# Designs tried in a protein design chat: VHH binders against p49116. Part 108

Target 1, 238 residues: p49116
Amino acid sequence: EGPLLSDTHVTFKLTMPSPMPEYLNVHYICESASRLLFLSMHWARSIPAFQALGQDCNTSLVRACWNELFTLGLAQCAQVMSLSTILAAIVNHLQNSIQEDKLSGDRIKQVMEHIWKLQEFCNSMAKLDIDGYEYAYLKAIVLFSPDHPGLTSTSQIEKFQEKAQMELQDYVQKTYSEDTYRLARILVRLPALRLMSSNITEELFFTGLIGNVSIDSIIPYILKMETAEYNGQITGAS

## First folded at step 7 (VHH)

Design ka77 (framework vhh_7qbe_3)
Fold by ESMFold2-Fast, scan of step 7:
Structure ka77 (fold): chain B 238 residues (1-238), chain A 119 residues (1-119)
Amino acid sequence: as target 1 above (238 residues)
Amino acid sequence: QLQLVESGGGLVQAGGSLRLSCTASGSDYAMGWFRQGPGKEREFVASISRSGGYTYYADSVKGRFTISRDNAKNTLYLQMNSLKSEDTAVYYCAADRWGRYLSPDYDYWGKGTRVTVSS
């Protein structure tokens, strides 16, 4: 009945680790990326439509699309993060890995191609000057993707995606009435998100994770934490 | 929290030129210029996107005014050419927190700088 997203879902404020070191290291990059990932998961969990799908569906959905959400977050927070500086540091770190014979030539090629795809995506979004409302709806379109393998509640997910698309269209037509082709320019950027490997994103941004931990293993714990807190409030449990 | 400070206003002869500046405490905003003449409602003049890649102008100033920005300096500019008596107004810079360069309502406003065009 009501809108899929409220004004609170447009707010997406990344708090960076302070101070930024003069020379970037893997720990700073990993902490920055982890904060963005956590903010993205928290953002998704706060959407009533997302909550309505249930915990198992929520976990499956986020596991399927976290890389797309993370990449949109990188584009949205590029200035706050000084993303170009972080990407340059990652490239320098990769060059050190080559010198230390830690990666094969084929793997390095794949990783560099991923960085160039990511840079091209973020540059395209920057050139389009995507606003906060547009980012919120693009993230919702990505989040409510019914076409990932293994999803079980696909018809309801599709309905929420269609609602996100409808609300984005209405917003762009009303806000950017003088820019007839803006929506089309924005939407043609989305397919590129699926060309980027989540495994390579994990390697580039999350190599500083403590222990043998994958993003797939982290997701259910982040999503479950908020549900546990809410249930504790109602039942009096801590 | 965002602070906007306009400068560059003054008295100028009809047909002349003037450049307004607006310094902001941050640069990740879509920005615009508005004006209010004596006894008139506030009207939109021009807007510019976060990167400066998109600009939009009111029909009354199109071809005469140019909006631009220097993000490294957190500064917005309005170059005004071929000034007319109708351009006499207090000029305000404004910013939109969501980055909407075509916004009917901006979130942040400066205190204004006065431009008087004499005949």
Scores: ipSAE 0.602, ipTM 0.830, lowest interface PAE 1.6, mean pLDDT 87

Design ka78 (framework vhh_7qbe_3)
Fold by ESMFold2-Fast, scan of step 7:
Structure ka78 (fold): chain B 238 residues (1-238), chain A 119 residues (1-119)
Amino acid sequence: as target 1 above (238 residues)
Amino acid sequence: QLQLVESGGGLVQAGGSLRLSCTASGSDYAMGWFRQGPGKEREFVASISRSGGYTYYADSVKGRFTISRDNAKNTLYLQMNSLKSEDTAVYYCAADRWGRYLSPAYDYWGKGTRVTVSS
């Protein structure tokens, strides 16, 4: 009956691979993205409400929303990641692939459209100067989404989402009391996350890391990792 | 850990101007200025968001003080105009780890720079 999130859930610290190469490559981009994905899943695992839903529901929720969590994480960690530089490198690679006749123009158009949507989302979040508490609650709102196809226990998930929304509202109204419409400006950003293709995100950021399996396939494994192994993935230590 | 160092304080005549600076070891923070006058509690002066897109001012300084930042230089500024004897205080730079420009509690503080306004 306590708050949905504690102060520990506001902490979201991404450790980047080092050294950063002079020229960005697929390996560096994929390792950076992998660390963010693992950090995001570890964040979800640590929430008592999430744990209370049980293993099968936890797996189904993260499979449904990992792309939304990952995109929020990209926005939140954009500065530490130098995300604009990573996206520019991806665009350059795609343009070179067209010129070398390696990819169809239609496919590249879809990918470029996705990059544009991602940039617009991250720019909108940056312009709003979304704080760490707001990011934590936005992630909780997308995590506890009861409306994904195939989910069970939707009434309990909805109650946790409502709790996240109520606590975000209380937080914003108390912290930004002079900015009457801040909450509305923040919440209208969320629907854009559902328009982002998880398959294109996977292609852009996780090429060569997942091999012949999808991110959906590795999620149960990541959620079951022991803390030490998980921390090794987040920091790259091993 | 974030380090904050204020500079630019000094003695100035009433009606004069001063610009305070705060150099930070990082730029991904919401920042603010506070002051403490002789025999008074520390009070809020002004704050600025991470990007500089949002600013907020105490009523006592609105129209006279301007907060700004240069993120490329990791530097926060407070331009103080039309100074009054009541503005005499030690001015402190503060930063919020969560990026809240209307922070209820700042995490990092400088040691302050002294401003004396003579009448």
Scores: ipSAE 0.581, ipTM 0.836, lowest interface PAE 1.9, mean pLDDT 88

Design ka79 (framework vhh_7qbe_3)
Fold by OpenDDE, second read of step 8:
Structure ka79 (fold): chain B 238 residues (1-238), chain A 119 residues (1-119)
Amino acid sequence: as target 1 above (238 residues)
Amino acid sequence: QLQLVESGGGLVQAGGSLRLSCTASGSDYAMGWFRQGPGKEREFVASISRSGGYTYYADSVKGRFTISRDNAKNTLYLQMNSLKSEDTAVYYCAADRWGRYLSPNYDYWGKGTRVTVSS
């Protein structure tokens, strides 16, 4: 069998909504996040191994890890997205909600901590100067995680994860031979993704756009969406 | 397509200093300096990661040259101190689109700037 990932899987280009408003409103944030989500899921869909799992299994897999994939996407696209500005805007919007007494003190704390964790994670990844190949493999490792409850074909998923890990190892060894501990430094960041709440992420980035619809419920539709249709939506929205 | 434009080359006496600049049309790239002396092949000089947090130098320039970048200005620098006649070359700026400061193959190249070190 060939490699899990090819050079085609390294490309991960996010197109932001245009024009950028002077004030980052909820709609802009949600649209940006949605585009990233779609890009992430379609990236997953482009992997032959992912396709080989079948629709039911790969849908379940994405449902389990979409938050982690999304977060890696945030980190990877942080500059293009002006993520710091987006997060600041989110905080500002949250403050408005606080003033309206819409959130409990505990919830506010939880949400603020989540934002902090997101920012910290993205900053740490930027500091490590993770390259496009490394991001691709990290996303693959996260995608093919067999330790989520309710998954079928766990042996196959594990096999794919191992393959991703091995390819990453080989890549890092080849590319960064002078940095003996680079692989370890990169991999040790993955646990931070599991600290992120999918519910809070959904609330922060998607509430204004999807309303009462959950990301979990729309994942099957996104995965079935044609790339041309997706691209058309992006261009049409501009 | 990324455009790279080198500047700062010139004539300098041995032991002198020179600072090269490379302006890029973007900042989301790992970048590096290469040089090609008379009758020699192009050789690696120094590289820097996207954030500037990682740098790498050829042994021949280590301790004398410093690579740096200003992402706000989309500019790459090479501070060259204690210049030697052997440093005479055309210096090229290069960029890797995947963010690999130890890139096996840089994607974009400048036209180069000439540095001449006189004895």
Scores: ipSAE 0.869, ipTM 0.940, lowest interface PAE 0.5, mean pLDDT 93
Fold by ESMFold2-Fast, scan of step 7:
Structure ka79 (fold): chain B 238 residues (1-238), chain A 119 residues (1-119)
Amino acid sequence: as target 1 above (238 residues)
Amino acid sequence: QLQLVESGGGLVQAGGSLRLSCTASGSDYAMGWFRQGPGKEREFVASISRSGGYTYYADSVKGRFTISRDNAKNTLYLQMNSLKSEDTAVYYCAADRWGRYLSPNYDYWGKGTRVTVSS
């Protein structure tokens, strides 16, 4: 068959809430993160191979990998989001919570370690100057991960993952022929995504907008949205 | 759409130096310099990644030209040293939307700045 991804799957345009407030607040951070999450899920939905797996498998895959897709999206959109400013604001709020005895020291340590891992990941991707095509293939590799517990159709998922890996290799060899080790540098970044807690990501980025609703519970709803409903969420239509 | 404006061209004697600038309306792009000399096709000169961490040069300019960027100012530079008569050309700034510093096809182009190297 044809390629796993088309040129349309390389386009990943995040539209930020405007304007950015002078002082970052939970609402702005959560709205920005939600837009990135919706964009990431819509990106996955647009892939024919993903659609071919069927609704139940699609839901299971996205539930298993949304944190990895979201983190790759944070790295890819770090500049447009001013991610370093957002993370600094979260750190400042966390330090103030220590002063007011609102959170335990153990919890704060876990959250700070998560932020450090996220910063390290995003900095490593920025240093490598990962391009749009490379990001699209990396997202496809994590999306089509056959090794999450509870998945069905794992052989077909693995086939799509291998296809993503092969197409990334072909792309890098053709585009960056003078940089022999580029593919290896890129691929060794992926294991770090599995070390980041989805619970902590949810707490940092989604608390103010989602309330009691977990990301796990909204995933099937987002995946079933009509295109118009989805576009309304992404563009902030009134 | 991204706007690119080159400046710094002029007349220089062989062996001299010149610095070209390109001001962009945004910095989230891999960028490069191309040139077109009299009676020649447009040719690649140098390129630079979004962060500036990776650079690539045409063999004809290696060791003489240096590409750099200041992302805070949305400005790309080409420092040209040891200029030769063969370097006479209109120099164009270009940008790749996907962040490919070894782009097969640049998406955005400036209108160029003229460099003339005498004798």
Scores: ipSAE 0.693, ipTM 0.872, lowest interface PAE 1.2, mean pLDDT 89

Design ka8 (framework vhh_7qbe_3)
Fold by ESMFold2-Fast, scan of step 7:
Structure ka8 (fold): chain B 238 residues (1-238), chain A 119 residues (1-119)
Amino acid sequence: as target 1 above (238 residues)
Amino acid sequence: QLQLVESGGGLVQAGGSLRLSCTASGKDYAMGWFRQGPGKEREFVASISRSGGYTYYADSVKGRFTISRDNAKNTLYLQMNSLKSEDTAVYYCAADRWGRYLSPSYDYWGKGTRVTVSS
């Protein structure tokens, strides 16, 4: 029984669609988000502990936590994505929709509150200067959440989560020995992920998805993709 | 692959000040300054997190040197005040691939800029 994550699991390299358009559009935002989602699922699938839980449990875990993984990915990849520019474009589009009376004021308020929560989360992670190892362990803690309804193997999932927490603690204490409270500052950020609606995330980032197919419904297919197909999606190959 | 270019070195009298700069070809790295004096091993000087919110200094430079960054310009700075003869060294800019400002091993290095403190 070795470590939960290897150095290969710290690597999280998002390749953006190129070239970036002069003005952001729904297609570019959706492609960028899809690449991040596929990268996140490929990352999860590569973990031996995750594989050991079996396909049905893997599907249930990712269905339950994809929004949290995706949001951590947005925070981690904020610079390479120019996330602030994407969010500003979404906000401008929503403000124009209010003036054109295309959406209810209540719905727009819900979406704007979601964007605010997302910006606050990403800003807090940026201010804490979360490193690549810390992001990998935070994603593992979120992935191995035993408290989602309908899960089997909950005891084993809980043990993997505890292992992720222990390895994060060991890493932070050794790397940031001069900052006694760093771990606590990092861990108190995680509950905010549960406050963000997966339905609103789909609306903001995945509106370009053909057929209005939910992320929840495509997860089993993404997890079953051959490695070459998976890598093709995250690198933009046809 | 990340490239780092240092500038701002030169000759200065003891008690004087210099500001070093390091321009990075990429964004979102934790960065640090190291130095190597004549006949000495390379030593840590100061480091800074990606946002600039966390800094760390070697005891020998605390209170005299200030590390800062301008992320819009991809530029790292080292403001050196109250310079001593012992500060004479080639100063190197370094970056960590994982964003660790207390990195055990920096991955990217510049070629250095020479600082000579006289008299």
Scores: ipSAE 0.666, ipTM 0.855, lowest interface PAE 1.3, mean pLDDT 88

Design ka80 (framework vhh_7qbe_3)
Fold by ESMFold2-Fast, scan of step 7:
Structure ka80 (fold): chain B 238 residues (1-238), chain A 119 residues (1-119)
Amino acid sequence: as target 1 above (238 residues)
Amino acid sequence: QLQLVESGGGLVQAGGSLRLSCTASGSDYAMGWFRQGPGKEREFVASISRSGGYTYYADSVKGRFTISRDNAKNTLYLQMNSLKSEDTAVYYCAADRWGRYLSPGYDYWGKGTRVTVSS
C-alpha cells in the first residue's frame, strides 16, 4: 500500500523560546526541552499507522521510547537549539556543584558519562550528515519498536517497523546510490540510543517541571491534547 | 528565507584558475554548484554535505574543480583549475532544505555569477 510516512512527516521544525538569556538557566533549558518533547509526540501522533494501533498501545509505545525519540530530536535540532551551549552550561553547573560539595562524585560521574554519550551520538549523526528524510525514518524505526517489555499488538508494531526499515533502505539506495555503505553506517548508530538512561535525561533537561511531575505521567496528557493546545505548548503561546 | 549570493566570476584564460564564493544567510544546508552555458540547459557541477565531510562531482569537472565550505563564515567555495572554453557559463549556488548533498531537487538558488574562459 501507501508509504508509512508522507512528506509532511519529514518536516520537523523546533521553535525556540526567545529571547535567549545571556546566562542559561534551568527555566530556559526546561522550556526548550519541553518544546522538543511536545514536537516529538505531536510528530508521532500525526502518523496514520501510529493512530491505527489505538490509544492504549500509543501510550505504551511512547512511554517506552520517548528518550530515544527525544535524543534523535536533540541530534536533529542541535544547531537550532545551540545544544553544545546548553550542554556546556550543564557541565559548568555540575563542576560548580563539585566545588561546593553539593553532589556525590559517583552521581556526577554518571551524569558526565551520560553527557559524553549524548555528545558522541550527536557528533556521529552530524558527521554522517543525516538528512531530514533519514531522521524521519529513524524516528519511525524507534517508535515502532516491538521489543519493549509489556507491549501488546507486537506483531502489528513489528510490521510497521519493518515497513519503516524497508522505506529507509529504498530512500537511501535511491538518493545516495554512490555511497554503498551509507545505510549500514546509519543503522549501527541506533543501538547507542538504548544505552542512555531516561532518568538522567529527565534530570538534565526537565528538572524545572512543576510538582515533580515525571515524563511518564504527562505522556498520556500530551498524546490526548487538541491541536490548539499542542500549538500553544510548542510555541510557548497560551 | 535562505538567501544565497555568488561572487568571484570574471574573464580568465584557458588553463587558468578562478575561485567562486557563495555567501549564505545560514549554514545548516547541503549545498551545490550548478552552471548554465550559452544555449545549454542548467547542469550539476559539484555538491557538499552540511559538515563538508562528503563531496560529489560531475565527471566533466572531476580532478579540476574542488568544492569546500567554511561554516563559521556561512560561505561555500568552488576552486576551478585547468579551465577550458566549455567551462564558460553562469555559475549558480544552490541549497537543499533537507540536507541532501545528493539532492534530487535543490530548494534555494542564488542569481548566479558569470565565468568566461577565453581561448
Scores: ipSAE 0.510, ipTM 0.815, lowest interface PAE 2.4, mean pLDDT 88

Design ka81 (framework vhh_7qbe_3)
Fold by ESMFold2-Fast, scan of step 7:
Order: C-alpha cells, then structure tokens, then sequence
Structure ka81 (fold): chain B 238 residues (1-238), chain A 119 residues (1-119)
C-alpha cells in the first residue's frame, strides 16, 4: 500500500549503561549488547508489514536473522558503543585464555576470525558513510529474507524484501544522485553478514546473560513485550 | 542536542586566504558549510561525510575552497583560497542528524562567523 518504512523507522538511538566501568567486564558488555538487541527487535516489531505477517512468522524471521540485525546495529552504533574498545577487551580476554590453556587453538582461531570479519564489516560500513535511512532499509532487507530454512509465508516475505530494495534504490538515487554506484557498493556488503556465526556472536556478547539462556529462547518473549516493558529494558532504571 | 560554534572569520583582501573552524559537541554527523551574503539567500558551499571520505562543493568554490575535518577534535574546517569580493558572507556550520553529506536539508546550525573580502 504505502511505503514499507516511515521516518520513525530511521531513528535508532542506543542508550548505553552508565557509568562505564574502569575495566570492561562481561556484565557491561552483555548489558550493552542486550540493549542493542532489544532496540533492534523493537524496531522490527514496529514495522506494519512485519506485524501483518503474524506472531509465528515474526518469531521465525527474527530467530533466523537476529545476528544480521545485531551486526548492522553494531556497525550503526559503533561510535556510541565504543565498539573498538569492547572488541579490544574481548581480544585481550581471549589472549589471556590462550596463555592459560583454557581454550583449544581451533576454537580460538574461529572466534578471532569472527572478530576480524566483524571489524572488517563495521569498517567497510564506516568507510561508505552509510546514513540512517540506508541502515533502516538494509535492516529491512535482512529482516524480510525469504530464504532462511523452515520459514512459511515466503512469497509475502519476498514481496516485502523487494519493496525494501526498491525504496532503498529510490532513496539513494534521490539523495546521492552524484554518486551513481553508491547503491551497488552498499548492497555488496550484505552477503558478509551471513558469514558470521550467530553462536559465536552469542558467546562474545551475551555470555553474561542470567541463567545462560539462549537468544533463541528469549526472542518470543521480547517480541510479546508491552511498550512500557520494552522501554524499561532499553533505558534500564528510570 | 548538537552544539556548533564557528570561528576564524574576519577581514581579508581579495586574492587572500582564510581558514574557518567549527567546533561540534559530537563527531558522528555529516557536516557542511553554508553562507549568506548581503542581500542574498543562504547558499550551499561545501559538505563532508562523517569519515571525511566524501566531499562535495558548490561550483562557485571548486578549486578554491577545501573542506576537511578532524574527528578526534570534533572540528570541521573550511580552507578558503583566492578569495573574491563575492565570497563576502556570514558562514554557517551545519550538521545532518542522519549522516547525509548530500542532505536535502541540514538539521543543526551554528550562529555563523562573518567573512568580509575587500577589493
């Protein structure tokens, strides 16, 4: 009918926990990452097209793509998060684990390669100077991905993805008319998101979750939250 | 709320050079310079992306003006060379909240710094 996204979907403001500790710890990193995850899921649930797919489809979509949405959010919020500092702290912790023989070399190699891929992705997005509108449409493209295994309603999801792609194209052509190849440079960044393991992302950023609950298990509860409950999660104590 | 403060304006003779600065309370913005001369509408001068990797210039200043930024200092610069009497204006620093250096509109504005080019 109307446009897939409204101007309200461009606003994506992460509120960090305060104060930042003198030494970064797993709880601060987990709290920061949780706030970004909650913000990302609230962003998704606010889209009328997403709501129209129904609760079961919404849960399946977010379970399939939360890592891609989270990674786009990390890139978009890299400066406010001081992401480089967080990643440096994670790397330091991993180096200490190597020195103390706490983890296998193969596992550490996989985790370090994941961190490298994440840094390269965030650096490429920063180099392209992706704007807020472009981030909103890229998030919509990954959210409405019809090709994840086990999804139903794939034809409708594909139509919403195509609508997101079309609206991104129209936006970039109008805003960056002088840069003919900007859209192509942006879109070729997206496949890299699927090369990053959700299990490794969960280990790096969500190890501090109470009761060692999985992201997969909490997604349905976050999507069902009332607006007031959601606001409490993303802002902490008022 | 982003705060922008311009400085470096003054009186310069035609053919001379001047560097304007704009100090911002944050650096995660696309930024630009605009100017308003006596009896004229406010016009675009130059813009720069958040990283500084992309710049854009009005045709009237291409080859004479250079926009740059130091994100560590939250400072935007406009190096003005080969100044002409037509460059006389109040120069405004501006920022776009969504990071669009080719924005149809900029959201945040400084109060301006005056540049007078004598003949």
Amino acid sequence: as target 1 above (238 residues)
Amino acid sequence: QLQLVESGGGLVQAGGSLRLSCTASGSDYAMGWFRQGPGKEREFVASISRSGGYTYYADSVKGRFTISRDNAKNTLYLQMNSLKSEDTAVYYCAADRWGRYLSPSFDYWGKGTRVTVSS
Scores: ipSAE 0.579, ipTM 0.840, lowest interface PAE 1.9, mean pLDDT 89

Design ka82 (framework vhh_7qbe_3)
Fold by ESMFold2-Fast, scan of step 7:
Structure ka82 (fold): chain B 238 residues (1-238), chain A 119 residues (1-119)
Amino acid sequence: as target 1 above (238 residues)
Amino acid sequence: QLQLVESGGGLVQAGGSLRLSCTASGSDYAMGWFRQGPGKEREFVASISRSGGYTYYADSVKGRFTISRDNAKNTLYLQMNSLKSEDTAVYYCAADRWGRYLSPSYDHWGKGTRVTVSS
């Protein structure tokens, strides 16, 4: 068995909708987030180990971890997304919603706490200067999580996660040999991903989905998309 | 396609100082300085992470050179102090697409700027 990830899996290029509007709106934010989500799922689909688990297991894994993958993607693509500008626009919208009595105070508090956790996570990753190889392996570690309820083939999933962890360790020790504790600093960031609510992520970034379709319901369809159809959705009309 | 343009090279006396600049068409890269002296192979000088939070230096320049960056201006700097004749070289700006400030290889390169240190 060769390496879990190849150099092709390190490439993670998000193409943003253009031009960026003068005032950020729900449609632009939703389109940007959807592109990142599609890119993240296409990335997962391209991994031979992931394909080997079979369609049902693949669907269950992505349904369980899409929020973790999406959040890692937000951190990795923060610069190209101008994520700080998007989050500021969301905060501004929430402040206006409070003044207009459109949302409950408890809900606003939950959403603001989520935004703070997201900002803290992205800031921590930026301070560590996580590289593309490190992001690829962190995404693989969260993708191959054997501990989600209802999973089958958990032994094989665990082996792929352990392989991802070992390959990340080998990479970091070889590349950053002068920084003995870098791997530990990176890995302690991962538990925070599970503290962030997928329901709140969906509310913040995917409110513009047509027909109020949930992320959970579309995952099986995205994973089944033909490569050409998938690329058309990321890059626009062919 | 990333473009890198070095500037600031010139003639300087031993013990003097010089500041090199490298303007990039983007800032989402780990970057470094390399140099090639007459009749020598290209060698690593210094590197800096995407945020500027991590730096690394070749032993020969540690304590004399300082690498820094201004991401708002997409500009990389190398402040060279206490220059020696052995520092005479063409200095190249380089970038790593994966954000590795300790890269096994850099994939984007400038055309270089010449530094001559007279005794």
Scores: ipSAE 0.605, ipTM 0.834, lowest interface PAE 1.6, mean pLDDT 88

Design ka83 (framework vhh_7qbe_3)
Fold by ESMFold2-Fast, scan of step 7:
Structure ka83 (fold): chain B 238 residues (1-238), chain A 119 residues (1-119)
Amino acid sequence: as target 1 above (238 residues)
Amino acid sequence: QLQLVESGGGLVQAGGSLRLSCTASGSDYAMGWFRQGPGKEREFVAAISRSGGYTYYADSVKGRFTISRDNAKNTLYLQMNSLKSEDTAVYYCAADRWGRYLSPSYDYWGKGTRVTVSS
């Protein structure tokens, strides 16, 4: 009927934990990342098309794409997060772990390659100066991905993805009419998100989750959170 | 709430140059310069993206004016060369909350700085 996204879906404002510690620690990084993850899931659940797919499909979609949404969120919120500082702290910690023989060389190599890919992605998005409307539609395109294994209702998901692609095209052609190749430059960035390991993202940003709690295990609970409970998480009210 | 403060305006002879500055209380905004001359509508002058990688100019100033920014200092610049009497106006800096350097509607505005070009 109407547009896939409304102007309310363009708003994506991350509130960082305060105060920022003088030296970055696992707790601060995990809290910051958790807020971004919660904001991303709240964003997805607010979309009428997403709600229309039903609870089981919603859970399956977010489990399949949370890493892609999170990575887009890192790029979009890089400035407010001081992401470069967080990544530098993680790299420093990994280098110290090498000196102490705490991790295998093969594992460290995998993690460093992941950090490099993440930095490259965020830098490419920054250089393109992706705006808030473009980020909203890119998130919608990755959310409504019909090609993840095990999904049901794939024809409806595909229709919503095509609608997201069409609305992004219309927006870019109208707003950036002088830049003929802008849409193509933006879209060719998306395949890189599929090369990012969700297990490594979880290790880098969510090690502060107590015990062995996985992102996959908490997704159904986050998607069912009431507004007051969700607001407590994103504002740090406790 | 973003605060924008323009400076660098003044009186200059035709053919001369001026550099305007706009200091922002925050970063990560797409920004632009607008002007309003005596008895005229406010008109677009130039725009710049968050990183400074993309710029766009009104035809009337293209080749004479240069927009630039220093994100470390939260400062926007407009270098004006080969000034004409038609360039006489109050110059305003503006910022877009969504990061659109070709914004249809800017959200934050300064109070302006006056430029007078005499013949």
Scores: ipSAE 0.626, ipTM 0.849, lowest interface PAE 1.5, mean pLDDT 88

